VHH binders against o75319. Designs and how they scored, part 50

Target 1, 181 residues: o75319
Amino acid sequence: GNHIPERWKDYLPVGQRMPGTRFIAFKVPLQKSFEKKLAPEECFSPLDLFNKIREQNEELGLIIDLTYTQRYYKPEDLPETVPYLKIFTVGHQVPDDETIFKFKHAVNGFLKENKDNDKLIGVHCTHGLNRTGYLICRYLIDVEGVRPDDAIELFNRCRGHCLERQNYIEDLQNGPIRKNW

## First folded at step 3 (VHH)

Design n6 (framework vhh_etentamig_d1)
Fold by ESMFold2-Fast, scan of step 3:
Structure n6 (fold): chain B 181 residues (1-181), chain A 118 residues (1-118)
Amino acid sequence: as target 1 above (181 residues)
Amino acid sequence: EVQLLESGGGLVQPGGSLRLSCAASGFTFSSYWMSWVRQAPGKGPEWVSYIYSGGGSTYYADSVKGRFTISRDNSKNTLYLQMNSLRAEDTAVYYCAKGTLRYPFDYRGQGTLVTVSS
């Protein structure tokens, strides 16, 4: 459908690269059919995404789409040179172990294949906040050994918005480390 | 052409200090987290310390906490381990590695031997 996601306009389109990592978070890009409901300054298409990342002197090497829908944009709207991975992730619930495993494997694979460049892993859900922030922080905590509060603070600062879901925050701070690489 | 070159090991008396260095080349060093891992004769590898890619967060094995300090200089592509109050049980080959023990290592250096003996 052509309905703008609830509160989508309230969020910064693209955050900043998380320093010392290959991660950058953003809200879902919206294909051309949504632009009739948006002012020019509110538009954030797949093309706008790549333009904004270039404006930060960064380059995307992978997009991980965590939305539970395909209605917002099509993979064909992205440059052919940028891999696209869909991981269907239900909102509101802490992502299950299968979702966490898929995310970790995708990140690890990208890093191995891109050791000789500085390309970024772009991660988004609808708002680029809760599911996105959870999985990035979970990766940093479980794989890279970052302290939970450091991971959350880094994500919040770079995204420009704080994680909103208390169950996600509690799992990151006090939950078990998942034994997956 | 990813390379990791460790240096700074040697023979030292108990209570002494050593500073290890790891020179990295062939990849964007500042984008990767780094670890020090050691292997004592006849034992499996033991994770020693971990530093986040930006250098802001550091972590240590309980056996070395308070005695060792990990640091990095991203402008020089170099990882360091300052080892103080050395003990006989710190005797091992020390390896520079990408990531923690849980992350598959793409590259592990040749190592530098540290012998703590009176």
Scores: ipSAE 0.000, ipTM 0.172, lowest interface PAE 12.6, mean pLDDT 85

Design n6b (framework vhh_etentamig_d1)
Fold by ESMFold2-Fast, scan of step 3:
Structure n6b (fold): chain B 181 residues (1-181), chain A 119 residues (1-119)
Amino acid sequence: as target 1 above (181 residues)
Amino acid sequence: EVQLLESGGGLVQPGGSLRLSCAASGFTFSSYWMSWVRQAPGKGPEWVSYIYSGGGSTYYADSVKGRFTISRDNSKNTLYLQMNSLRAEDTAVYYCARQSPYTLGFDHRGQGTLVTVSS
């Protein structure tokens, strides 16, 4: 339906690139059918996403969609030049190892194929905060060797909002490193 | 109404210590990144330190690293800066600042507290 997600308006549409990484986080874009429920300044369509990233002098090379629905927008709403990957994740629970490995493999594959450019990996869930922040931080900790508190701080600062789910934060700080198969 | 009120500034000798406090009100303090920013007479603002919303991560400008400690008490809505081994070049007005949700900058600053390091 055309129901705006709970608290969606409370969050900044797009964060900034996380320095030293290829990541940028944002909230879910809403296709044109949602615009009748929004003031002009509240609109954040797929087109608005690309315009905002361009305004930061950045370019998207991949979008990873972590929502468990396709009602907000469809891959066809995106430019054909930008790859789209859907990883279905359920909120509230820490993502399972299969989800974590799938995310890591997608990121590693993108970086390998994009060594000669500086294009970004855009990651979003509904609010671009909890599932998004968890998976980005998990990647930085497990693959790049970043200290958990540093990864969380970097994400929070660049997203403009702090991770809200205590179980996600605790897993990042104290949980085991997940090794890929 | 967001309010940030600094206190604890004063005159100290080189090598001395001061503890600054910032009382926050009008927002959910525990949800925001907080910073200390200073401005020396006739100079532009210089970022000093910031602290994660939960207090788990702290960062410092190279000029103060090892001498200053940022901390917070979310139950009291208070931010602190412990300043040790003070130098003449630390003389400045010190501002408490809240991280903006719209930019990587700050959306609110306090009125400042003056720290003078002089013999």
Scores: ipSAE 0.000, ipTM 0.156, lowest interface PAE 13.4, mean pLDDT 87

Design n6c (framework vhh_etentamig_d1)
Fold by ESMFold2-Fast, scan of step 3:
Structure n6c (fold): chain B 181 residues (1-181), chain A 119 residues (1-119)
Amino acid sequence: as target 1 above (181 residues)
Amino acid sequence: EVQLLESGGGLVQPGGSLRLSCAASGFTFSSYWMSWVRQAPGKGPEWVSYIYSGGGSTYYADSVKGRFTISRDNSKNTLYLQMNSLRAEDTAVYYCAKYHITGSPYDYRGQGTLVTVSS
């Protein structure tokens, strides 16, 4: 439906590119049918997303949608030139190993195919915070060898909001490295 | 546009010390991991050290660990490498570079500064 996600208005639409990476995080864009429930300054459509990315002098090369729903916008609402990948990820729970490996494989595939450009991997869940921040940080820790606290600080600073779910933070800091990627 | 200017190299005796500096401009220095890379005569580049954007976490190659200290001053857009207990095998051109965690197709490094460890 047309129900605005809980607390969606509390979060900045788009973060900044995480420097030294190809990642940028944002909250879920809402298609035009949701705009009747939003003030003009609260609107964040797929078009608004791309305008805000361009304002930062960046370009999206891939969108990874981590929401466990298809109601917020359709892939057809995105420019045809930008690949869209859906990874259904349940909220509140730490993503399972299969989800983590799907994310890692998608990121590494993108990086391999985009060596000749500097296009970004846009990652979002509903709020662009917990599932999004977890998977980006998990990638940086497991694949790139970044210290957990450094990955979390980098994400928090660039997103403009701190990871909220303690179980996600604890898994990042103390959980096992998901190997073979 | 992106500019990295290294300085502080020179001739030093074994066991001596040098402090290298890198003045950065044309990008938001405080937002990037920074690294030092060296290239000895006739050899490929060797990573030496990198430092977190906020300066809290540092990483070193085994060959320099305990002898070299990387640091940064974000207010001055400057990266440093304090080199102690220098050895002949540390002889190289030292380069300052933006460190790209996920791999960048762009290599932003400076012109380098020569360090020669010899009598």
Scores: ipSAE 0.016, ipTM 0.409, lowest interface PAE 6.8, mean pLDDT 87

Design n6d (framework vhh_etentamig_d1)
Fold by ESMFold2-Fast, scan of step 3:
Structure n6d (fold): chain B 181 residues (1-181), chain A 120 residues (1-120)
Amino acid sequence: as target 1 above (181 residues)
Amino acid sequence: EVQLLESGGGLVQPGGSLRLSCAASGFTFSSYWMSWVRQAPGKGPEWVSYIYSGGGSTYYADSVKGRFTISRDNSKNTLYLQMNSLRAEDTAVYYCAKDRGFLSTYMDVRGQGTLVTVSS
């Protein structure tokens, strides 16, 4: 059903834009049917997402949804002007090379098509932390050549929460570069 | 609120050197990565270089790689661009930009700029 994801309330809804990138990370928005289980100050619908990003004087140009489910919200809950991409990503394990490849291609395609604007790529999983942070940092390291510790620090600071999964952190710091772009 | 003040531009001969500075205030400088962007006469903005918040990672446009060096001093809230082996094509107004990616043409926060003219 309409069960709130475990620990979802423990995380800030939306982080800040990651300086020098087009990325902004957030936790999964929950459609209106979940609001009966939430206090007013806990609500974070797709509408709330866009309102919070506007409050930061930013604009979304793409949403990448990394959850392994479609139960939290539907693409039709988003403005038709904002593209939506689903990349089914299993939690707990480091994303496989196919998933990394899909993410990199989506980001590179968006950046080439949006050279004349400053619209953001919004990335989320359930909590907007581990899978989200891994794929964003992996992109920065592999495509932009950012040092792993710099990528992780930037993500943690802007998300407002530190990456929690040691296997993700270990792979980012010491794992091989995946040059599939 | 946020203020960026560029300096160090001037007239130099081809092959010469200049060091640009950007004094930052009104934000936690050490928490943001910084960029240099230039705009040549009759051309759009061109990203030149950027440096991450701690100074560890640096990046350069192909046109300046090996000739320019970006650096920062977080204790002084200052960004630098050391420009060596200057060419006529480097003639531009140079802007210091907070929070600017190398793939973005927009400058959300930038200073007044400093003019660099390379001519014989």
Scores: ipSAE 0.006, ipTM 0.328, lowest interface PAE 9.5, mean pLDDT 86

Design n6e (framework vhh_etentamig_d1)
Fold by ESMFold2-Fast, scan of step 3:
Parts: sequence; structure tokens; C-alpha cells
Structure n6e (fold): chain B 181 residues (1-181), chain A 119 residues (1-119)
Amino acid sequence: as target 1 above (181 residues)
Amino acid sequence: EVQLLESGGGLVQPGGSLRLSCAASGFTFSSYWMSWVRQAPGKGPEWVSYIYSGGGSTYYADSVKGRFTISRDNSKNTLYLQMNSLRAEDTAVYYCATPKYSFGQLDYRGQGTLVTVSS
């Protein structure tokens, strides 16, 4: 049914743009059917997402949805002008190499096609934290050569919440660089 | 329209205490992390403190750690800064703000409240 995701209300809806990158992270938007279970100040619809990004004087050029479900909102709930990419990612396991590759390929493709603008890549899972933070940090480490601790600190600061899953943090700090991208 | 209104500043002697308030309106306050930033006479802005949207995590500049406490009441759309053991170097206009890209960058900013620490 229309159950609010566990702990969803505990997280800031939208983080800040990560400086030196095109990334912005957020929690999953919930379509209007969920609003009966939310106070007005708790609502975070697809429209609310775009309003909050606009309030930061930013613009989305791509949304990457890492949730393992389509029940929270549909691509048709988004503006037709913003591309949407679904990468089904399981919530507590470190993403596999195929998932990491798909994420890297999507980011690299966006950056190549958007050299002449400053549009952002919006990335979310359910809370916009663990899967989202892992894949963004993995990209920065493997593709951009950022030190793992620096990538994690940048994500935590800009998201407004720290990565919680120790297996994700351990993989980022001590795991191998994935070359398939 | 986003509005931030600071209050609680004043003249205080070294070692004294003040509590600053920031009343927020025109946005979903409970969804935004908040900052206090200050600007001393003749100096640039200095980040003071940061609090996450739910109030659970707080961060402080080294110059104020152990003396200042940031807090928020989301039911009242209000941000607070409790300032203890005040020093002459704490003299500044204090601003309520949301950071944009880092703790040092501001998205929205109020008019400020003056804190003067003098004997």
C-alpha cells in the first residue's frame, strides 16, 4: 500500500550541490496519494523537489532513481524535460559491479552531453543516504581520483546526514577501484 | 517569500551569556538545515554553527566549541544559539542562514542581530 517509508521523515528532503561536481542528493519524493499520512510541512512531492532545487538557484538535468520499487512516484510525475533513469539497487548490500558500471556510464554520458550548461544530476534512493552516498562517492573515487575520506566528508556535509552503513563506508575506504565504467 | 528574523543580541560583559533566536517563515523550516554566521567589525563572514533539519547533529567552529550551543524547535519554526562565556572577540553581527554548498556559503540570510562584548 501507501505506507510512508520507514524513517523517511527523519531525513532532510534535499541536500546541497556537492562543490566541484554536478551531484545533488535527496530522499525519495512521494506522490500526492501519500500526503494524507503527512503534515503539510512533511510533504515532499516531485513538485516540491523541483521547487527546493530552484530555491537553491540550481536546475536538474537528470534524475537517477536507485530505489528497488516504483510505488513512491512514477516518471510521469516529473517534468517531461528532465530525463529519468532507474537503476534497481538492493538496499543493504554494497552495489554490485554491474550497478556501479551503469551509474558511472550514466554520469559520464550526462557530463559529456551537458558541457555547456551547469545542470545537476539528482540522485536518490529511499532516504537519499546509503545507496545514494555510496554510488556518488564510488564515482568520485574511481573516476575523479578523490580520496575516499574526502569523498565521504563532502557527501555527508552536503547531504546534511552521514552515511550510516558501515559495510558501504568500509568498501569505499578499503575496497578495490572498479574499472568498468 | 523566505524570511529569517534574528533577535536577542545586545551588550554583555566578558564571561556573560546571551541567547539568540531566529524566526523563520515562508519555507518548510523543518526540512532545512540551519546555520549561524557572524561578521565582526572590519572582517569577513565567519561560520559559527550548523544544525541538521531534525536537530540531531550539530557542528561548531573551533573558536566557539564548548561555549555555544545551537538548537531548534521545528514546531515553532525557530532556531536558537545559546552563547556562554562570551569574549571580546565574539563581538559581531550574528546572522541566521541556510548554507548553499558548504558551511561558509549562504542561500538565505536574515538582517542580523548585533552582539557586543565589552567591559
Scores: ipSAE 0.006, ipTM 0.149, lowest interface PAE 12.7, mean pLDDT 84

Design n6f (framework vhh_etentamig_d1)
Fold by ESMFold2-Fast, scan of step 3:
Parts: structure tokens; C-alpha cells; sequence
Structure n6f (fold): chain B 181 residues (1-181), chain A 120 residues (1-120)
């Protein structure tokens, strides 16, 4: 179906760049076919995403899509100059070590290739909150040595919404550091 | 307009201590990672330390680890660098900088800096 994801309208489309990092988080863009079910001010297409990033004086260099579906938009709906990476990530459960490794590897590869620019890594799941916030915070904690509470507060403030899944928060705060990147 | 005003430098004997301050204005200080960067006479800039926006996480160059401590007071929009066991090699102009990229990557120097001279 062409139904709007549950609670999708409850979230801001795009957060702010997370200062000191290359990350920006957003909710899933919805292709044109969804717009008949949305008021004009509720629309958030792939084009709208890039317009909102530009309005913040930022530029995307990579999109990491964590949704477990391809129904919301197609990679072809994105500018051909921006790499797109799909990491199928199941919601509700803490992402497994393989998923965490794939995310870290992609981020490290992007940063290594983009040393001479300030382009951002855009990360989204359906709401741009739980899976997105978990993986960004996990990267900051494990790779960059950021304290868990600091990573979570930075994400929450920049996204404009707090991580909701208690099991994700607990894993970030008390789980083992995963040195698998 | 981003404004950064460094202070606290001076002449100090080897083994001495100094505390540098940076007064920030024109941006939401509490939202940004901050860094200290130094530039010795005739050399390029060298990163010294980073601090997370909330103040909890800190990082140091190997040359200063164990001797320098970075801290911040977000209520005063002020960044600090406590420098202990100073060496002649620490002689440099010290700048505070707002971090725009990866924590160990790029930084933006805006202020005049504060000169630290370590000599007998």
C-alpha cells in the first residue's frame, strides 16, 4: 500500500547537523505518489529533503537508508551525484553487530574519501529517530569515544526529538563497546 | 558574527602552569564542539584538544596528554585550557576554535589568539 507510515507526520522532516560530526538525521522522504494524502505543508519528498539541507547551508555527500522497505522512495528519486547506501535494519530490536559493522564501515569509508570537503552523511529510518539515533550514537561512542549520555543528548537536541526506545537507550548507555569497524 | 576572544597567555618558566580562557559570542556555544589549536613560530597550526558540546568527552594530542586539561562553562560561554608542566616546545600562539567537522578534523580559527612563551 501507499499508506503514510504510522506517526510519520509527528516528526520534524530534517534535524540540524550534529556539531563536531558529519551527521544529519531526517525522517524518510516520501515519493510524489504519497502527496495526495498530505497537505502541502506536510509534504517531504526527496526533492524537499535536498531543498531543506540547502536552506541550512549544508550539502549531502551520502545517504544511508536504514528502512526495511523500498516502498517510500526509490534511489533514482535522489540526485545521481549523491551516493545512496541501503542497510536493511529491523525496527524495535537493537541492531545486530553485522548491521553496526556495516554502518561504521560506510561512515569510515565516506570520511576517508571526503577529507577535503565538509559534505554530510544523511541518515534516516522511517522516523529518523530510533534506528537512526542508535546507529549514529553507537558510532560516536565506539569509534569517536564520546560518552554515551553526551552522544544521546547531542542527537536528541539536533534531531529535535528524543530517542524513544528504552532498549536502544539502555544498550547505548550500558552495552559493550563494539570494536568492529 | 562568530567572535572568539582568547586570553591568559604570558611568559612562564619551564615546569610552570597557565590557564587560558576563550570568551565566545555570536553563536549557540553550548551546541558546538570546541577545540584548542596552537601555532609555534614559523610552523603551521597544530591541534591540541577537543571538547564535546556538553563538556563530558575530551580528546588530547599525544604531546600534551596528561599535562593539559580542556574544560568549558556553557553558562558563561567560556572555554578553558589548564596547562601544567609547561615545556619550551609548548611556546606558541593558542587559538580556540569552533569545530565544524569530524572531532579530529577541521576547525575554524577566528580570534587573535593568546601568546604563551615558555623560557627561562
Amino acid sequence: as target 1 above (181 residues)
Amino acid sequence: EVQLLESGGGLVQPGGSLRLSCAASGFTFSSYWMSWVRQAPGKGPEWVSYIYSGGGSTYYADSVKGRFTISRDNSKNTLYLQMNSLRAEDTAVYYCAKVYSHPRGAFDIRGQGTLVTVSS
Scores: ipSAE 0.006, ipTM 0.345, lowest interface PAE 10.0, mean pLDDT 87

Design n7 (framework vhh_etentamig_d1)
Fold by ESMFold2-Fast, scan of step 3:
Structure n7 (fold): chain B 181 residues (1-181), chain A 119 residues (1-119)
Amino acid sequence: as target 1 above (181 residues)
Amino acid sequence: EVQLLESGGGLVQPGGSLRLSCAASGFTFSNYYMSWVRQAPGKGPEWVSRISWSGGSTYYADSVKGRFTISRDNSKNTLYLQMNSLRAEDTAVYYCAKGFPYQSTLDYRGQGTLVTVSS
């Protein structure tokens, strides 16, 4: 039942804030029931997430969970002060326009309500890499007019891992701009 | 500015050993997976080995398992590759790469260090 996601231990728990944006990416936190399969230094619970963000002198204002499951942690494991949004995405195809629209709408709404603070939008999938990197880069390209190669380089640098999925990279570099809000 | 400086390559006999080093600067070295990638004459790049940010997890291509050992010293911002039981087919320019470089690209690499295995 409580299987650690494949390759989860291979990824840095939390990246750095992407400069000039409100984004920070991380891998999925794992609730207490997973700790029986982890060494103490491998643990990355919801509490560990907030401690690591605080250590960077940052504060989360929203978590967007892109996993297709709810088995890793519960929203109730998060502080009540931090909104949680679930967007179910599958891990191999480019996200559809409805998913892209929902992500953009959530980000735009957060930024509008948080103009007077510097709180971050935390985004994760299972590894905090492919689906996470795609949607963040898609937002930067489509909404903020960032060049695709610049968005990808910024994400890769700040996450500490390069986007691995070639179809996602090709869509970001050569695909159409999605003009949904 | 990310800088990666490889060293330690040279000419070695089959069955010999070499230790490669990569000095990293311009980023928080201890936050990144690091990789070794090689490119043999007339061939495309081949991923060789990868090490986690802490050094606690290591991964190897099947062609080098049991012969090569990747390690890092985060206090010195240095990545290493210990190469034992070298074969003629290990002849290549070896590159240090930040993170998980794509197989068709060698982003964030330095100029590399040449390893020649011949009698």
Scores: ipSAE 0.000, ipTM 0.150, lowest interface PAE 15.8, mean pLDDT 86

Design n7b (framework vhh_etentamig_d1)
Fold by ESMFold2-Fast, scan of step 3:
Structure n7b (fold): chain B 181 residues (1-181), chain A 119 residues (1-119)
Amino acid sequence: as target 1 above (181 residues)
Amino acid sequence: EVQLLESGGGLVQPGGSLRLSCAASGFTFSNYYMSWVRQAPGKGPEWVSRISWSGGSTYYADSVKGRFTISRDNSKNTLYLQMNSLRAEDTAVYYCAKSLYTPGHFDYRGQGTLVTVSS
C-alpha cells in the first residue's frame, strides 16, 4: 500500500554521521507512488536521501534496511554503486541474537572492504530510531567497547531524536553483551 | 529458502584459467549484489569480488585485480568468476554469497567449489 507509515512525518529524514564511526541513521525513504500524499517539504525519496547525505559532505557506501516489509522502496531505486542489505526485523521486540550477529557481520565486512575510503554505512528501519538505534548501539557496545550510556547519547544526539522503546534501552544498558567471536 | 550452488572448480596448472559458476534460487537474484569469497587451507575467509544487481559495477580485491572477472546472467540466475593467470596462492574453496555476508555465517551458504593450482 501507498499509506504513509504511522508517525513517519514526526521524524527528521536523516541524522548526522556519528563521529568516530562510519554510521549514519535515517527514516525509510518512500518511493514516488507515496508522493501524492506528501507536501513537497515532506517528500523523502531514495533520491532525496542521497541529496541530503551529499549536502552534509558525506557519501553512502552501504544501506542496511531493517524494515519487515519491501513496500516502501525497491533496491532498484538506489544507485548501483551503493550495496543494499536487507535484514528483516520485527518492530517492538529486541532483535534476536541471529539478527544482531548478521548486522555485526555486515558492518565488519563493509569496514574491511572500505579501509581506503570514508564512505558511510546508512542504517534505517521505518523511523530510523528504535531498531536502527538499537543495532548501531549494540555494535558500538559489543564490538567497539563503548559504554552503553555513551553509545545511546551519541546516537540520540546525531539522529536528532531519542530512542523511545524502554525495552531496547534496558537491554543496551543492562542486558548481556552478545559476543560473536 | 536461499540456495547457492557453486561449480567449475578443479585442478589447474599455474598460469591456467578456470570459470566458476554459481546457480542461485529462492530469492530475486536480480535485486542483490553478489560476491565471490574464498577460503584457503588453514586461513580465514577472504573476499574476492563483488558485482552490482544489474552487472554495471564490479569490484575486486587487490590480489586478483586484472586477473579475475566477475559477471552475471540475471536471466539464468547465475553468477560467474573468470579466473586467468592462476597462481598457487589462489588455491582455495570458492563460495558465492549475496551482499556482504561471509560464507559460514548463514544456513544457505553452498558447499563451495575447490580450486587447486599446482604443477
Scores: ipSAE 0.000, ipTM 0.123, lowest interface PAE 16.7, mean pLDDT 85

Design n7c (framework vhh_etentamig_d1)
Fold by ESMFold2-Fast, scan of step 3:
Structure n7c (fold): chain B 181 residues (1-181), chain A 119 residues (1-119)
Amino acid sequence: as target 1 above (181 residues)
Amino acid sequence: EVQLLESGGGLVQPGGSLRLSCAASGFTFSNYYMSWVRQAPGKGPEWVSRISWSGGSTYYADSVKGRFTISRDNSKNTLYLQMNSLRAEDTAVYYCARTIGYSQPFDYRGQGTLVTVSS
């Protein structure tokens, strides 16, 4: 379907790069078929995403798509030069350890292969907020040793919207560190 | 454990055809872009072809466009490369590769299958 996701228009399309990291978060881009239901200023296609990233003087090197659907856009709508990874993540629930591990593995692999450049890891779910913010913060806490409240504050500031799911926030602040293999 | 097993390589004459297969296991095959990469004797790896998760989009190196066709069968967890109008310069070990993104990088490669084009 061409139904616009609930509350999708309420969120800024793309945040700012999180300083000291390679992360940038955004809401799901919508392919051209959705534009009939949007005013020109509301459109946020895959093309619009890359234009907005360039306007910030940044460049994407990887997109991680956390949505549990493939209806919003096809990977083929993205430039061939940008790797795309799909991690099917159910909303509302704190992501399980396997999902967290898969996200960490993809990020670590990208960073290892991109030591000679400053390209960004773009992460999105539907709104680019709860699943996206959880996994980015979980990575910063578990892998980079960032204090939970600092990670959450950094994400909220750079995304321009605060994490909304209390169970996600609680897990980040008080939950166990998920160990690597 | 991720496993990629290539088959179908062999000796073929110039102008001939060959079909390569790659059996994937240990991961959700339909969630990943897949590629074929080759390495000729004494040369570095060369990307040959890539296919989207659904098979809806395919991409080819200029050296193989019009001659090779990549395809996949998600119900069988199998990737294919149909190679037509083979040339001596196509001689290489062909690797099945799982991509973690739209184009590159690869995180796993198989052991490869040798294709020799010679009379």
Scores: ipSAE 0.000, ipTM 0.122, lowest interface PAE 16.0, mean pLDDT 86

Design n7d (framework vhh_etentamig_d1)
Fold by ESMFold2-Fast, scan of step 3:
Structure n7d (fold): chain B 181 residues (1-181), chain A 119 residues (1-119)
Amino acid sequence: as target 1 above (181 residues)
Amino acid sequence: EVQLLESGGGLVQPGGSLRLSCAASGFTFSNYYMSWVRQAPGKGPEWVSRISWSGGSTYYADSVKGRFTISRDNSKNTLYLQMNSLRAEDTAVYYCAKYQLGTSYPDVRGQGTLVTVSS
């Protein structure tokens, strides 16, 4: 359906690029059919996403969609030049090892293919906060060796909203490093 | 304009110590990983050490582990490298560099500071 996700309007559409990384986080874009339920200043379509990224003098090279639904927008609503990857991720629970592995593999593959440019990896769930922040921070901790508190602080500052789910924060700070093999 | 100014190099005897400094300007220093890279005469550049934006995580090349310590003072926009138990093979020009994760872009480097380990 065309039901606006709960609390979706409470969140900034797009964060800032996380300095020293290729990540930028945002909330789920909503296709044109949702706009009849939104004031003009509340609209955040796929087109609006790309306009806002451009306004920051950035360019998307990959979108990773972590929502557990296809109802918000279609890959066809995105420019053909930007790869789209869907990783179905259940909310509320810490993402499982398979999901973490898929995310890490996608990021590593993008970075290898884009080493000669500065294009960004755009990551979103419904609010661009909990699942999104968890997987970005998990990547920084496990692959790049960033201290958990540093990863969380960087994400919170750049997203403009703090990670809300205590179980996600606890896993990032005190949970095991997820090794691929 | 990003500027990095290294200092503290000089001539030391084997087994001696030196502390290098790098004064950074033109960017938000506390937002970036910083690194030390060295280049010995007639050789290519070699990565030496890297430190996270907060200073909470540090990384070292195997050739310097246990001898060198990287640190930073974000209030002064300054990066440091404490070099102990210096060896002849540590002789090089040392550069500090702003590091970005996941790119092959050359790190932005300063003019370097020469370290010579010799009697």
Scores: ipSAE 0.016, ipTM 0.397, lowest interface PAE 8.0, mean pLDDT 88

Design n7e (framework vhh_etentamig_d1)
Fold by ESMFold2-Fast, scan of step 3:
Order: sequence, then structure tokens, then C-alpha cells
Structure n7e (fold): chain B 181 residues (1-181), chain A 119 residues (1-119)
Amino acid sequence: as target 1 above (181 residues)
Amino acid sequence: EVQLLESGGGLVQPGGSLRLSCAASGFTFSNYYMSWVRQAPGKGPEWVSRISWSGGSTYYADSVKGRFTISRDNSKNTLYLQMNSLRAEDTAVYYCATHFSPYKGLDYRGQGTLVTVSS
């Protein structure tokens, strides 16, 4: 048996598209084997993810998985037509420059290849909050020139939950701009 | 020409079972995810279940989880839905659908087969 991630049930499955961007954030989908441990209304499979995004009249073109594990779902559980990128990130610590660069590179590549459509970049960690919010905000600040407080407010509002980790917030507000895209 | 032909619908008592079939032609059936979608009287379409091209992965809407089983036979180009423990709320026209782009909804849909659950 697999264990449900701690506090996973406390978070909304999927946020709303962040206006002016191609980002949408969500918590980690859980494959079929986890459903026996969940009530029907608590289930959030890879398919549930795509259905919820379609219900918002949106479409995913890329998934970036920031978890440090492969136990929650497999890339094969996703539609073959949607690219999947794994960037292993450790929770609790601010992602390093190599991780930030990989994220920026993936986002920039997606945007270049998808200029002719409105497909979204889906980003998740375990809860779709701290690592996810950090990397999305870091991209908006460093690449798009968004003010840190504006990036954080936009993410918090669209995700439906506020960034919780003070070290992540501190780095976004007062840390150096990483011009490594 | 893409063709999807659903069959197996009918009248059944609550708690009963039915097996739906969908015969596919005009495309490489084994290369696509397949879904069952239903539309109840007076309601919009509701996704029910999805199966991967190989049959190795299956997914279900919360409303049918544990009661319905999706399967496929790629050698016969046929999709199935085994429906157990049927409820009045399962009354709907059931459609077979392809997913060339799963997040864009239905790419191709058949004419449907009516399932009525009543006493």
C-alpha cells in the first residue's frame, strides 16, 4: 500500500490560470492505487487533473513535476501527447541555481514552441504550493520583470492558498535576481 | 472515415448489470486513449471512464468508481464498459469517444446507446 502525502487533502486540487501568464498550479495527482484510501470526492488522478482543467476552458501543453519521488503517478498515466518534465527538487530548501535554470529553460522552450496556441504550463510539487509557487514566482520576477510582491499575490490568489515557507518568500522578495535563463 | 458504434444499452432494474460495447473503425484504434461519456436527460455530458491505448491504465469518474470497469480488445478494435450495481442516476445515453488530445475533450463520438435504470 502507498501512503497519501501528509496534508495533501488540505489543498485544492487545481488552481486557476494565472492571468497574463501560461501557468497553472496544482497538487500532485495520485494514481489509481491510491484511490482505495480516498473517498470519491477526494480523488485527484491524472485524468481528474485534465478534466478539471478542461472544465476551466483551458488546455495543458506541458507538465513540470517538481517532486523528489516517482511514487505518486507515472508519466505513462498522462496523455502521451502532453510533454512531461521531471525536475527533482528537495522540499524545505530554496531551489538551487541549477534547478531554477532548468525550470526557466523548460518554460522558455515551451513558450517558443507554443506561440500559435494558448496551451498552459502545469506545475506541481506535492501540495502545488511552496516549491511550485517559488519557481513560478522566480520565473515571473527574473524573466518577466514582475515585482516580487505582485508575483506572490498573483500566485496566492490563483492557487487559492498562500505560500507558507518564509525562507521561500524571503528569497523572492529580497534575494538576488538569477539572470541564468 | 472514423466510425464508432455503441451497443448493449437497455432497460435494467436498480442493482442490475449491463455491458456496453463500442466497435471502432477508420483509425488505428490501438494508438488512442478511449473514453466512455454519458449524457443524462436534461444534463450536460459527463466523462465516465478512460483507458490507455494498451489497456494498461484505467481511470474512472468518482460517481462510478468501484462499480464500472472499462476494458478493450485491440485485436477486435472494440471498447467495453461493464456496469455493475446500477442506480437510477446512471440513466443516460452512453457514448464511445476518442482522445487524440485528452484535455480538449472528445475528438470523435459515436451515436450512443441508451441505458435506462428503473423499476
Scores: ipSAE 0.000, ipTM 0.082, lowest interface PAE 20.5, mean pLDDT 85

Design n7f (framework vhh_etentamig_d1)
Fold by ESMFold2-Fast, scan of step 3:
Structure n7f (fold): chain B 181 residues (1-181), chain A 120 residues (1-120)
Amino acid sequence: as target 1 above (181 residues)
Amino acid sequence: EVQLLESGGGLVQPGGSLRLSCAASGFTFSNYYMSWVRQAPGKGPEWVSRISWSGGSTYYADSVKGRFTISRDNSKNTLYLQMNSLRAEDTAVYYCAKPTYGILSSFDHRGQGTLVTVSS
């Protein structure tokens, strides 16, 4: 399918690296077949993603794809040197403990294997906002001990858009810490 | 390059007070959590306190809670540690620390330290 995700054009393609972390968030890249439905300045392919990250003097070492679909791009569209992890997450619902566990283990494993470099963990859902922001903030709160409001503020500032889902925000602020690592 | 320069250490009597300062340069100071870490003679490093980028959130080791206050002035790129009710056990070299990654790391960027001696 060539259908552009709803509101996808409303969001910045790539945020900035979250200082003090290895995280960078972005909206889903769209493979070449979507380009006929986009103006040249609206295109954001997998190649465009890597170019924009290089423009920030950063380098991706892992992509975590949180979308519940494989229609937007394929792992084969990425450089062979960058690992790709798919974690199927349904939008609108707070991710379950199993999903949170998988995300934390992927991040911890990457950090352990990349102690000698400064490569980034790129995280995206469809808009790079709600599921993406939730899981990054959940990691910062549960693993790094960051206060919820600080984690949310850092994500919002670096992504360039504020978390929109109230249930996600409420879980981050008042929900239990998930100790599953 | 990241540079952290601590000052304000010295000799003080038990029950006394000292204010430590850390002048930061080479990075956007207001974007980082900052920490104070100390190392007592013959012991490993011990995390003391941490402050969020805005100064809105502060954290303390149980050993110093209620006695020490961490603060920052982002307009001056300066981190502070107000130390009250000092005890002999607080004797240590105090380091200002910027995390390389995360909130606690023995490989954090830290300065040269400032010596605090609590002795009668």
Scores: ipSAE 0.006, ipTM 0.317, lowest interface PAE 9.2, mean pLDDT 87

